# VHH binders against EKC/KEOPS complex subunit cgi121 (cgi121): the designs that were tried, part 5

Target 1, 174 residues: EKC/KEOPS complex subunit cgi121 (cgi121), of Schizosaccharomyces pombe (q9p7j3)
Amino acid sequence: MILPLFPETQVHVFVYENVSNCAAIHEQLISQNPIYDYAFLDAATILYKKQVYSAIIRALEDRRDEQMKTKTIHSEVILSLSPKTEISSAFRQFSMTKKSKNIVVVKIDSKLTEEEEFERLDKLVEGNRVEFSDEELQKLIDFKVLKKNYKLDPSTLENPLASILSSIALRGYS
Key: E = the ipSAE of ESMFold2; O = the ipSAE of OpenDDE; V2 = 0.75 times the mean of E and O plus 0.25 times the DockQ between their complexes.

## First folded at step 11 (VHH; framework vhh_5c3l_4)

Design k1 (from f1 with D31E S53D D54S S55G; at its last look DockQ between E and O 0.01; V2 from the best seeds 0.00; counts 0 for: pae E 17.5 > 2, placed apart)
Fold by OpenDDE, look of step 11:
Structure k1 (fold): chain B 174 residues (1-174), chain A 121 residues (1-121)
Amino acid sequence: as target 1 above (174 residues)
Amino acid sequence: QVQLQESGGGLVQPGGSLRLSCAASGFTFSEYAMSWVRQAPGKGLEVVSDISDSGGSTTYADSVKGRFTISRDNAKNTLYLQMNSLKPEDTAVYYCAAEYLWSTDSGYDYRGPGTQVTVSS
């Protein structure tokens, strides 16, 4: 897909459930294997498509403005999901872990069509692809983790999306 | 009246299998994350497995991973725990527990009376 504000950048997002090899993927990420040049997110921490898009947009803005805090655009996406400025905290909050079961995978600067990118990624992830939609994300979310990550309380539960987007947008500004 | 009722427990030999069920009533089952917790003699309460409201997300304690499977049927207001390759260490009272998704409080909102699981030769 193409984001309106970044027409030169092609972005793809995939969701996998029942992934059996997250530990293996995690090991490749630690070793910085270039074949695994994606942002691997724990689906338990993602509730909305707009949450992911907001993080992607912020990461792209940071890159555009030469204000990236992390080494890669994909790590910047992970950081951008967090209301906290600490990189380690953001990764602990949102990054795929060895024990993850369901994941959201983001590719920035793709040179391939969505289908071609999927074929490539499908060789790396041993799981079932599901639709990238709020409906499917809602099935995979851990609300306890979500509430902790964004400090959601009864006053913000009426519109969790608004609270999440505000947290992402205002990171580092207060 | 809120009610959780476990069933399916019993005596089984090591390597055997059991399937626990938990019937829920008196609350909106589909709005709660569900858990199986257990308490062995002389030990504290241990979380065995969790499942999200829709069943799309599951977690397991390391001690039961690969052997136990948690599932739910929201249409039937029922929680399940398939227990395979049972070990003596799995001997405990198993409880069904419910936690409201939008609660900011720690702990479970509801818990059943428990069902005894005994693994012994």
Scores: ipSAE 0.005, ipTM 0.261, lowest interface PAE 10.2, mean pLDDT 92
Fold by ESMFold2, look of step 11:
Structure k1 (fold): chain B 174 residues (1-174), chain A 121 residues (1-121)
Amino acid sequence: as target 1 above (174 residues)
Amino acid sequence: QVQLQESGGGLVQPGGSLRLSCAASGFTFSEYAMSWVRQAPGKGLEVVSDISDSGGSTTYADSVKGRFTISRDNAKNTLYLQMNSLKPEDTAVYYCAAEYLWSTDSGYDYRGPGTQVTVSS
C-alpha cells in the first residue's frame, strides 16, 4: 500500500497466527540475515490496524525529519508503537520474541508487490496467514498486555483507540 | 567500574578480513545498545554500525553495507564486528560504544579506547 503523505514509500503488512518458528526467526534477526529485513511484532500487543499504521507514519515522519532514534526504519516502527522513548523498553513490549505465537510483520520501502512480498515471507514464517483486519487482530490481542503497555485507565479500556493513537503521535513531545 | 576493550585490529591487505571484538564489564551488557564508531586519519567520527540490546535490530553506514556484520553474544558480554572485503578507506581507529537507551541525542554512556585497523597494499 501507499500512504498519502509518503507516496514514494510502499508498505506491506501481514498477520500470521499459530507461528511455530518464532525462535528460529528471532535467531535470523540476531544474525542480521538481510532476507529477514522486516519489523516482526508480537500480535498480542496489537489491537487495531490504525495502531500499526500510526506507528509506520510516525517512523516515516521521523525519518523524513532526520529525528529517528533507532538506526533502521523497521526498528523505528517498533519504537513508534511505544509511549516511551527508550528503545529497549519498546522492543521488550512490542517485538516478536522466541515465545510469540502470533505475529504482525511490516515491510517498509518494499520494491515488490504485495503478492511477491507474501510469497517471500511465506517461505520464512511457519504459520497461517490471516487478514490484516481489526476483526482478526481482536482475536489475537492480550488485553492485559495492551493495558500495561499503554497504561490504560479502566474508563478508556472499553474503547482505547484514541489513547493509543495519541501516545504514538505525541511520543517525545510531552 | 565500567570497561570496554576492543581487540582484533591490525594490518591487512585490501580485500582481506578482520574480526573485531569488544569485551564489556562493569555494567549489565544485555541492557545496552552497542555501536562501532570509527575515526579515519584527519576526519571526524563515523558511526559504522549499531545493534540493539537484544541483537534483534542492526544498522550499517552505507559505506560498509554488505561487507561488515555486527553481532553480539550477551552470554559472553562481547560485541563483534566482522569486516570483509576491506578497502584502504576503512583504515581508522575503531571504537566500541554503549548507550542505555537507544538514542543518539544524549551521546554514548561508555566508549572504549579503540583499536587500529590499517588496510594497505
Scores: ipSAE 0.000, ipTM 0.090, lowest interface PAE 17.5, mean pLDDT 83
ESMFold2 (binder alone), look of step 11: mean pLDDT 84; pTM 0.835

Design k2 (from f2 with D31S S53D D54S E106S; at its last look DockQ between E and O 0.56; V2 from the best seeds 0.00; counts 0 for: pae E 8.4 > 2)
Fold by ESMFold2, look of step 11:
Structure k2 (fold): chain B 174 residues (1-174), chain A 121 residues (1-121)
Amino acid sequence: as target 1 above (174 residues)
Amino acid sequence: QVQLQESGGGLVQPGGSLRLSCAASGFTFSSYAMSWVRQAPGKGLEVVSDISDSSGSTTYADSVKGRFTISRDNAKNTLYLQMNSLKPEDTAVYYCAAEYLWDTDSGFDYRGPGTQVTVSS
């Protein structure tokens, strides 16, 4: 997939449910194994496709403008999901952990087709791939976590998209 | 295997200063953004400050801005927190953490024992 503002950047997004090896993947991320150079997100924190795309766009804008705060574009996507500037908060809230059960996986700067990237990723993740869609994401979300991460009040939880996207776009403003 | 060891806490009077240290091993320290987090008695975790790996950029919680300074020495794999103008509300166990060393239910899986800071008359 190609984002209009970044026509030279190929992006793939995958969703897995019932992942049994998040602890092993997490150890590889800690070791900075280049085979695992993806953004691994906890699906319990992701309700919308646009949430992920907005974080990708924000990370790419920060890379372009030399404003990145983390080592890789993939770790920058994790930061970009957060309404806060604090790196540790973003990782605590959105990153896959050893105890995650469902994940969203992002590859930026891919030189592979979606099918080829999936073939590589599927060797790393022990779980069931599902479609990257709002329908599938809503089955995996934890609304208690979503409310906490974006400070949503109960009256907006029925359709919180605008609030979430604003939080991502406006990070760093009072 | 990741190891983090905090030190430098103690008992101080309001207005005093302390410098905390965190010795790190088992990962490439210079490649990670690092943070100090604290847990006051009976409270949850609060991220006090972050320092990036790439630019040296820092972020502080509002409650400590202007009083605390985070720094790192990548050659010694050591993170620091200079704490000035300490207040009773700063009383907590202080932990250091890195950007991939958290999980959802514990707040952080890879931590040391922390170092106690107590600010009291």
Scores: ipSAE 0.019, ipTM 0.484, lowest interface PAE 8.4, mean pLDDT 85
Fold by OpenDDE, look of step 11:
Structure k2 (fold): chain B 174 residues (1-174), chain A 121 residues (1-121)
Amino acid sequence: as target 1 above (174 residues)
Amino acid sequence: QVQLQESGGGLVQPGGSLRLSCAASGFTFSSYAMSWVRQAPGKGLEVVSDISDSSGSTTYADSVKGRFTISRDNAKNTLYLQMNSLKPEDTAVYYCAAEYLWDTDSGFDYRGPGTQVTVSS
């Protein structure tokens, strides 16, 4: 898909459940295998499509403004999900782990169609692709983790999206 | 192969100062954000401070803000942590870590052996 504010940047987002090889994927990421040039997120930490898109937009803005804090646009997406400024904290909060079962995969600057990108990614991920929708994300979310990551309280839990988006947008501002 | 080696730890009295160093090799140091983390006895890993790859942007845990300063010398592939006004609760093994080596479940996949910092009267 194309984001209106970034018409020259094609973005794809995929969701996988019951992934059996997250540990293997993680090893490839550590080894900086260029084939694995994606942002791999733990689906347990993602509740909304807009959460992901907001992080993507924030990352793209950071890149545009030459203000990225991380090495790659994909790592910047991970950072952008977090209300915390610490990079390591963001990764601990949102990044796929070796023990993850469900993941959200983001591709920035794709030169392929969504289907082509999926075919490529499907060779790397051993799991079941599900629709990238709020409905499917809701099935995979860990609300305890979500509450912790965004410091949600009873007053914000009724509409957590607003709080999440604010956290993403205002990261580093206090 | 990624290698990290911390140094500069030791025993210091409360209110004292230490400067830690981390020598990095086996990867493009200047391309990665770096972190100092620590593990106190009986506690998990705690992020102390981060520094971006090239922008020089820094972040600190609330517990060390105003006392610790992270910096880097990309020409020397070295990460630093200036620790001032040290407290007993700062006692821990201190590690340096690179951005891509983090694991939420297993801690950091790769880090140096660490350097012991002990703050005691």
Scores: ipSAE 0.277, ipTM 0.680, lowest interface PAE 1.9, mean pLDDT 91
ESMFold2 (binder alone), look of step 11: mean pLDDT 81; pTM 0.812

## First folded at step 12 (VHH; framework vhh_5c3l_4)

Design l1 (from k2 with S57Y; at its last look DockQ between E and O 0.42; V2 from the best seeds 0.00; counts 0 for: pae E 14.3 > 2)
Fold by OpenDDE, look of step 12:
Structure l1 (fold): chain B 174 residues (1-174), chain A 121 residues (1-121)
Amino acid sequence: as target 1 above (174 residues)
Amino acid sequence: QVQLQESGGGLVQPGGSLRLSCAASGFTFSSYAMSWVRQAPGKGLEVVSDISDSSGYTTYADSVKGRFTISRDNAKNTLYLQMNSLKPEDTAVYYCAAEYLWDTDSGFDYRGPGTQVTVSS
């Protein structure tokens, strides 16, 4: 996928459910294995495709403007999901953990087609790929976690997307 | 193999100062953003401060802004937290953490025993 504002950057997003090897993936990330150069998100924290795209766009903007706060574009995506400026808070809120069961995986600067990238990633993730759609994400979301991460209340729950996108966009702007 | 070891904690009076250190090993320290977190009695983990892999970006919890300063020495694989104007509410066990080292809200996989900071008259 090509984003209109970033025509030279190819992006792919994948969703896996019932992942059995998140702990192993986590160890590879700690070891900085270049084969695992992705953003691994806990699907329990993701409700909308636009939520993910918004974070990707913000991360790409940060890179374009030489304002990245984290080491890699993929870690910047994780940070960009959060309404908080603290890096560790963002990772605690949205990153895949060793105990995660469902994950969203983002690849930035891919040189491969979506199918080719999937074939590579499928060797790393032991789970079932599902469609990257609002419908599938809705099945995996933990609303308690979502409410906590974005401080959603009864008034914002009627349109959580607007609230989420606002939180992402306005991070660092009080 | 990843190890983090905090030091520098202790007992101080309100208004006093402490300087915490965190010795890191078992991973490429300079490639990770680092954080100080703390846990007060009966409370959950709270992020105190972050510093990016480059020393150009730092964040602070509102409760510590203007009083605490985070820094790092990548040559020594060491993270620091200068704590000035300490308050009783700063009393907690302080831990250092790194990017991707978090596991759950209950903590992170790789850490030292932490260092106790007690602010009391």
Scores: ipSAE 0.048, ipTM 0.553, lowest interface PAE 3.0, mean pLDDT 90
Fold by ESMFold2, look of step 12:
Structure l1 (fold): chain B 174 residues (1-174), chain A 121 residues (1-121)
Amino acid sequence: as target 1 above (174 residues)
Amino acid sequence: QVQLQESGGGLVQPGGSLRLSCAASGFTFSSYAMSWVRQAPGKGLEVVSDISDSSGYTTYADSVKGRFTISRDNAKNTLYLQMNSLKPEDTAVYYCAAEYLWDTDSGFDYRGPGTQVTVSS
């Protein structure tokens, strides 16, 4: 997919459920293995497609403006999901961990078609791909985690999209 | 294996200062962002400050801005927190943690045992 504001940047997003090798993937991420150059997110923290796209857009805007805080665009996506500016807290809250069971995987600056990128990623992730859709994401979300990560109150919890997107867009300015 | 050991806590009067240290071993310290987190009596964990692997970027909770300074010495595998103008509200157990190693549920504790800071006259 091509985002209108970033016409030379190809992005792919995949969702996997019942992933059995998150611990192995996590060790590769800690080792900074370039084969694993993706953003691996815990699906328990992601409710909306727009949540992910907004974080991607924020990361790309920060790269364009030379305001990135992290070393890679993929780690910047993880930071961009957070309402806080602290890198370590963003990773603790949103990144895939050894204990994750369902994941959202983002590839930015892909030189491959979606099908080609999937075939490569599917060799790394031992799990079942599902559609990247609000319908599938809501099956995988943990609402307790979502509420904590974005400090949602009861009045917004049933449809918190605007609050979440505002948190992503306004990080560092509130 | 991964070990983190905090030190430098103690009893101090309001307005005083303390310098916390965290000695790290069992991993490549210079490759990880580090954090100080604290737990006040009867409360949950609060992230106090973060520092990038190169010390190129630091962040602070609003409650400690201007009073606390995080730093690290990658040659000594040590993380620091300089705590000035201490208030009774800063009383807590202070823990250090590493990026991707914060996981109390795995059967491995990726944070230190903590050091007690008590601010009281």
Scores: ipSAE 0.000, ipTM 0.172, lowest interface PAE 14.3, mean pLDDT 82
ESMFold2 (binder alone), look of step 12: mean pLDDT 83; pTM 0.834

Design l2 (from k2 with Y100F; at its last look DockQ between E and O 0.73; V2 from the best seeds 0.00; counts 0 for: pae E 9.8 > 2, unsure alone 64.9 < 65)
Fold by OpenDDE, look of step 12:
Structure l2 (fold): chain B 174 residues (1-174), chain A 121 residues (1-121)
Amino acid sequence: as target 1 above (174 residues)
Amino acid sequence: QVQLQESGGGLVQPGGSLRLSCAASGFTFSSYAMSWVRQAPGKGLEVVSDISDSSGSTTYADSVKGRFTISRDNAKNTLYLQMNSLKPEDTAVYYCAAEFLWDTDSGFDYRGPGTQVTVSS
């Protein structure tokens, strides 16, 4: 996928359910294995495609403007999902954990087609790929976690997307 | 073998100051954002402050803004936290961490034993 504002940056997003090896993936991330150069998100924290895209765009903007707060573009995506400025808070809120069952995987600066990237990633993730869609994400979301992460209340639950995007966009602008 | 070792904690009176240090090894320290987190009695882990790898950008929890200052010496692989105007509410075990070491279920995978900060009259 190509984002209009970043035509030279290829992005791929994948969703996996019933992942059995998140702990192993986590160990590889800790070991800084370059093969695992992705953003691994807990799907329980993601409700909308636009939520992910917004985070990706913000991360890319940060990189473009040389304003990244984290080491890698993928970690910046994780940070960009959060309404909080603290990096550790963002990772705590949105990153895949050892016990995660469903994940969203983001690849920035891919040199491969979506299918090629999938073949590569499929060797790393032991789970079932599902469509990256609001419908599928809705099946995986934990609303308690979502509400907590974005401080959603009954008045904002009617349009959670607007609230989420606002939170992402306005992080650090309070 | 990632290793972190916190030091500098102690007992201080309200309004006092402490300077925490964190010695890091086993990874390229200068390449990663670092954080201070704390855990007060009966409470969960709280992020206190972050500092970026090279940009020097810092963030602070609202509760510590204006009182705490995070810094780093990449040549020494050391993270610092200057804590001024300490309050009883700051009493906690303080830990340092790198961004890639966080796990929501178990906390940070690699950390030192922490350093106890007690603010009491």
Scores: ipSAE 0.143, ipTM 0.592, lowest interface PAE 3.0, mean pLDDT 91
Fold by ESMFold2, look of step 12:
Structure l2 (fold): chain B 174 residues (1-174), chain A 121 residues (1-121)
Amino acid sequence: as target 1 above (174 residues)
Amino acid sequence: QVQLQESGGGLVQPGGSLRLSCAASGFTFSSYAMSWVRQAPGKGLEVVSDISDSSGSTTYADSVKGRFTISRDNAKNTLYLQMNSLKPEDTAVYYCAAEFLWDTDSGFDYRGPGTQVTVSS
């Protein structure tokens, strides 16, 4: 798909549940295998489609403005989910780990159709693809993790979307 | 095999200085953003500073800004933390970490024992 502010940038987002090989994927990410050049997120940290799109947009804006902090646009998406500026905090909180069960996978600058990108990704991920939708994401979220990551209290937990999106958009502005 | 080894800790009086080093091997050091992370007794992990691989950008926790300086020497595969104006609240074990080398369940999958910094009179 094409984001309106970035008309020449094709983006695909996939969601997998019951992934059996996160440890193997994690080892490939550590080895910087270029076949695995995606952002692999732990789905337990993602409640909304807009959460992911907001992080993608923030990463693309930082790339456009030459303000990226990490090596790749995909690692920048992981950083952009965090309300804090520290790279290691963002990866600890949002990245897929060896013990993750459900994941959200982002590809930016794809030259492939969604179906073609899925065929490549499906060879790498051993799990069940589900729709990238708020309905499916809410089945996979861990609300205790979400509250901790974004410091949500009872008033913000009733409508966490605005608080989360503000955290992503305003990171770095003290 | 990925290895990170911290050194340079010790006992120092308040107001003193220390320089920490982290020797890295088993991966392409220059390709990763690097961090210093600390843990005081009975507390969780706190990221104190990051340094990027792409722009040389640095970040600091508010508690150490202006006192600590992170740097790296890619030719020596070494990360540094210069710690000035040390305070008792800086007492902790200090660990180095790289982007993608974290395991959230056990802390840091690819780390050494850390280096103890103790600030006391």
Scores: ipSAE 0.006, ipTM 0.450, lowest interface PAE 9.8, mean pLDDT 84
ESMFold2 (binder alone), look of step 12: mean pLDDT 79; pTM 0.796

## First folded at step 13 (VHH; framework vhh_5c3l_4)

Design m1 (from k2 with L101F; at its last look DockQ between E and O 0.24; V2 from the best seeds 0.00; counts 0 for: pae O 10.0 > 2)
Fold by ESMFold2, look of step 13:
Parts: C-alpha cells; structure tokens; sequence
Structure m1 (fold): chain B 174 residues (1-174), chain A 121 residues (1-121)
C-alpha cells in the first residue's frame, strides 16, 4: 500500500488472531533481532484501520521532519498511537506483550509485495491471518482498554473515531 | 537475561534532593529509550520521565517538570534521575524500564526491586 502523503513509501499491515508465540516474538524485539523489524501492536487496542494509518502518517511526518523520538520507524508508529508524549506510556498501552493474543503488524519501507512480505512474516508469527478491516478489528478490540488509552468519555464510545484520530494527530502540540 | 537494579532512594525532608541510579544489563542499553516509573502506595504506575536514545530528547510528567532531571550514561549502561525540591507527593517506589518491558497496563516483565523514596517531615 502507498499512502497518498508519502508516495515513495510502501506500507503493509497484517492482522493475526490466536497468536501462540507472542512471548517468543517479544524476546526477539528486546534482543533487537533485525528480522523482527516490524511494529507489533496488541490488537486489543486497535478499533479502526484509520487509527493505524493515522499513526503511520504521524510517524512518517516525524521522520521527514527529523523529530523522531524512538530508534526505528516501527517503534515510532507505536509511540504515535499514544495521545501522550511519554515513550514508556505508549509502549505499555499499545505494543504487543508476552500475553497478547491478537496482533496488528506494520511494515514500513517494504521492498516486497504484500504477499511476499506476508510469506516472510508468516515464518515469524504463529497465528491465523485475518483481513485488515474495520470488521475484523472490531472482533478483536477490548473497549475497556480503548477507553482507558484514549480517555474517552462515555458519550463518545459509540463513535470514538474523531477523538482518537485527533489525539494521534495533535500529540505534542498542546 | 535482562537485569535492572535501582538505587539511591531513602528518607528525605521536603525540599531535599536525591539522585537515583539504575544499572542495566542483558540488553543493548544504548539502543532503547529508558524511563523512570513510580508507584505510590495503593496507586497505579506513573511514568515520571523518558529519555530517548536517538535524539537525546526527554519528557517529564507535569508533576515533576523543573524539579527532576533524567540522564543516561551509555558507556556505563546506567540511567539516572536527579530529584530536587522533593515533595511528600513524590513518595513512591521508583523503577526503571525500557520501551518493551511491560507485560500489562499495571506491571513489568523486566523489573528490578525498585528503590523507595520517602519524603516526609
């Protein structure tokens, strides 16, 4: 996929459910194994495709403007999901952990087709791939977690998209 | 394996100062953003401060801005927190952590014992 704002950057997003090896993947991320250079997100925190695309766009804007806070573009995506500037808060709230069951995986700057990237990723993730769609994401979300992460008022929980997207776009501006 | 050891806590009067240290091993310290996180009695975890590895940038919780300074020495794999103008509300166990160390919203997989800071008259 090519985002209109970044026409030379290829991005792929995958969703896996029932992942059995999150603990092993997590250890590889801590070890900085370069073959795991993806953003691994806990799907319990992701309700919309636009949520993920907005975080990707924000991370790419910060890279373009030389304002990244984290080591890689993929860790920057994790930070960019957060309404707050603290790196530790973002990872605590949005990253895959050893206890995650369902994940969203983002690859930025891919040199591969979606299916080629999937074949590579599928060797790393032991789970069932599902479509990256709002319909599938809604089956995997934990609304208690979403509400806490974005501090959503009860009145906005029916349609929280605008509040979430503004939080991502405006982080750090006030 | 990942190991973290916090030190430098203690009992101090309001207005006093302490310097916390965190010795780290078992991961590439210089490649990760590091954080100080605290837990007051009966409360959840609060991120106090972060320091980036890539840009050198820092963030602070509003409650500590201007009073606390985070720093790191990558050659010694050590993270620091200078705490000045301490207040009773700063009383907590202080932990250090990095970006992937969390196992839940309320806990860590890779944590040391923390260091107790108590600010009281």
Amino acid sequence: as target 1 above (174 residues)
Amino acid sequence: QVQLQESGGGLVQPGGSLRLSCAASGFTFSSYAMSWVRQAPGKGLEVVSDISDSSGSTTYADSVKGRFTISRDNAKNTLYLQMNSLKPEDTAVYYCAAEYFWDTDSGFDYRGPGTQVTVSS
Scores: ipSAE 0.427, ipTM 0.767, lowest interface PAE 2.9, mean pLDDT 88
Fold by OpenDDE, look of step 13:
Structure m1 (fold): chain B 174 residues (1-174), chain A 121 residues (1-121)
Amino acid sequence: as target 1 above (174 residues)
Amino acid sequence: QVQLQESGGGLVQPGGSLRLSCAASGFTFSSYAMSWVRQAPGKGLEVVSDISDSSGSTTYADSVKGRFTISRDNAKNTLYLQMNSLKPEDTAVYYCAAEYFWDTDSGFDYRGPGTQVTVSS
C-alpha cells in the first residue's frame, strides 16, 4: 500500500486473531531481532483502520520533519497511537504484550509486495489472519481499554473516531 | 554493565520531606523514560511517577499528586524524586526504573535495588 502523502514509502498492515506465540514474539522484540522489524499492536486497543493509518502518517511526518521521539519508525507508530507524550505510556497502552491474543502488525518501508510480506510474517506469527477492516477490528476491540486509552465519555462515544483522531493529531498540544 | 542505584531514603516523621536520587550508568539514560515505583509490605508494585525521555512530561499517581515531584538531569544521568508532606501510607521500598521498549508484562527494562522510606511518628 502506498500512502498519497508519502509515495516513496510502502506500508503493509496485517491482523491476526488467536495468536498463540505472542510471548515468543515479545521476547524477540526485546532482543531487537531484526527479523521482527514490525510494529506489533494489541488489537484490543484498535477500533478503526483510520486510527492505524493516522498513527502511521503521524510517525512518517515526524520522521520527515526530523522530530521522531523514538529510535525506530515502528516504535514511532506505537507512540503516535497515544494521546500521551511518554513513550513508556504509549507502549503500555497500545503495544502487543505477552498475554495478547489478537494483534495488528504494521510494516513501514517494505520492499516486498503485500503477499510476499505476508508469507514472511506468517512464519513469525502463529495465528489466523483476518481482513484489515473496521468490521474485523470491531470484533477484537476491548471498549474498556479503548475508553481508558483515549478518555472517552458518553458524549465522545457517539463519534469515537473523531475523538481518537484528534487525540492522535494533537498529542503534546493539550 | 547497567546500574541503577537509589539513595536518599530513611526514616521521617509525618509531614516531613525526603529527596530521592537515582544514579544511572551503563546505558543511554536520555533515551529511557524513567519511573519511580514503590512496594509497601504485603502490597504489589505501584507506579508513583513517570518522566518521559523526550518531552520531559510527567505523570503522578493520584495518591501523590501535589506532594511529589519527579525530575531528571540527563547530563548527570540522575533521576530525582522530591517527596513533601509525607504520610505513613507512603512507607515502602522505592525503586528507580527505566523503560525503553514494550516489556510491560515483565516489568521495566532496568530497576535498582531500592531504598527504604519509612514515615512514622
Scores: ipSAE 0.008, ipTM 0.246, lowest interface PAE 10.0, mean pLDDT 91
ESMFold2 (binder alone), look of step 13: mean pLDDT 81; pTM 0.815

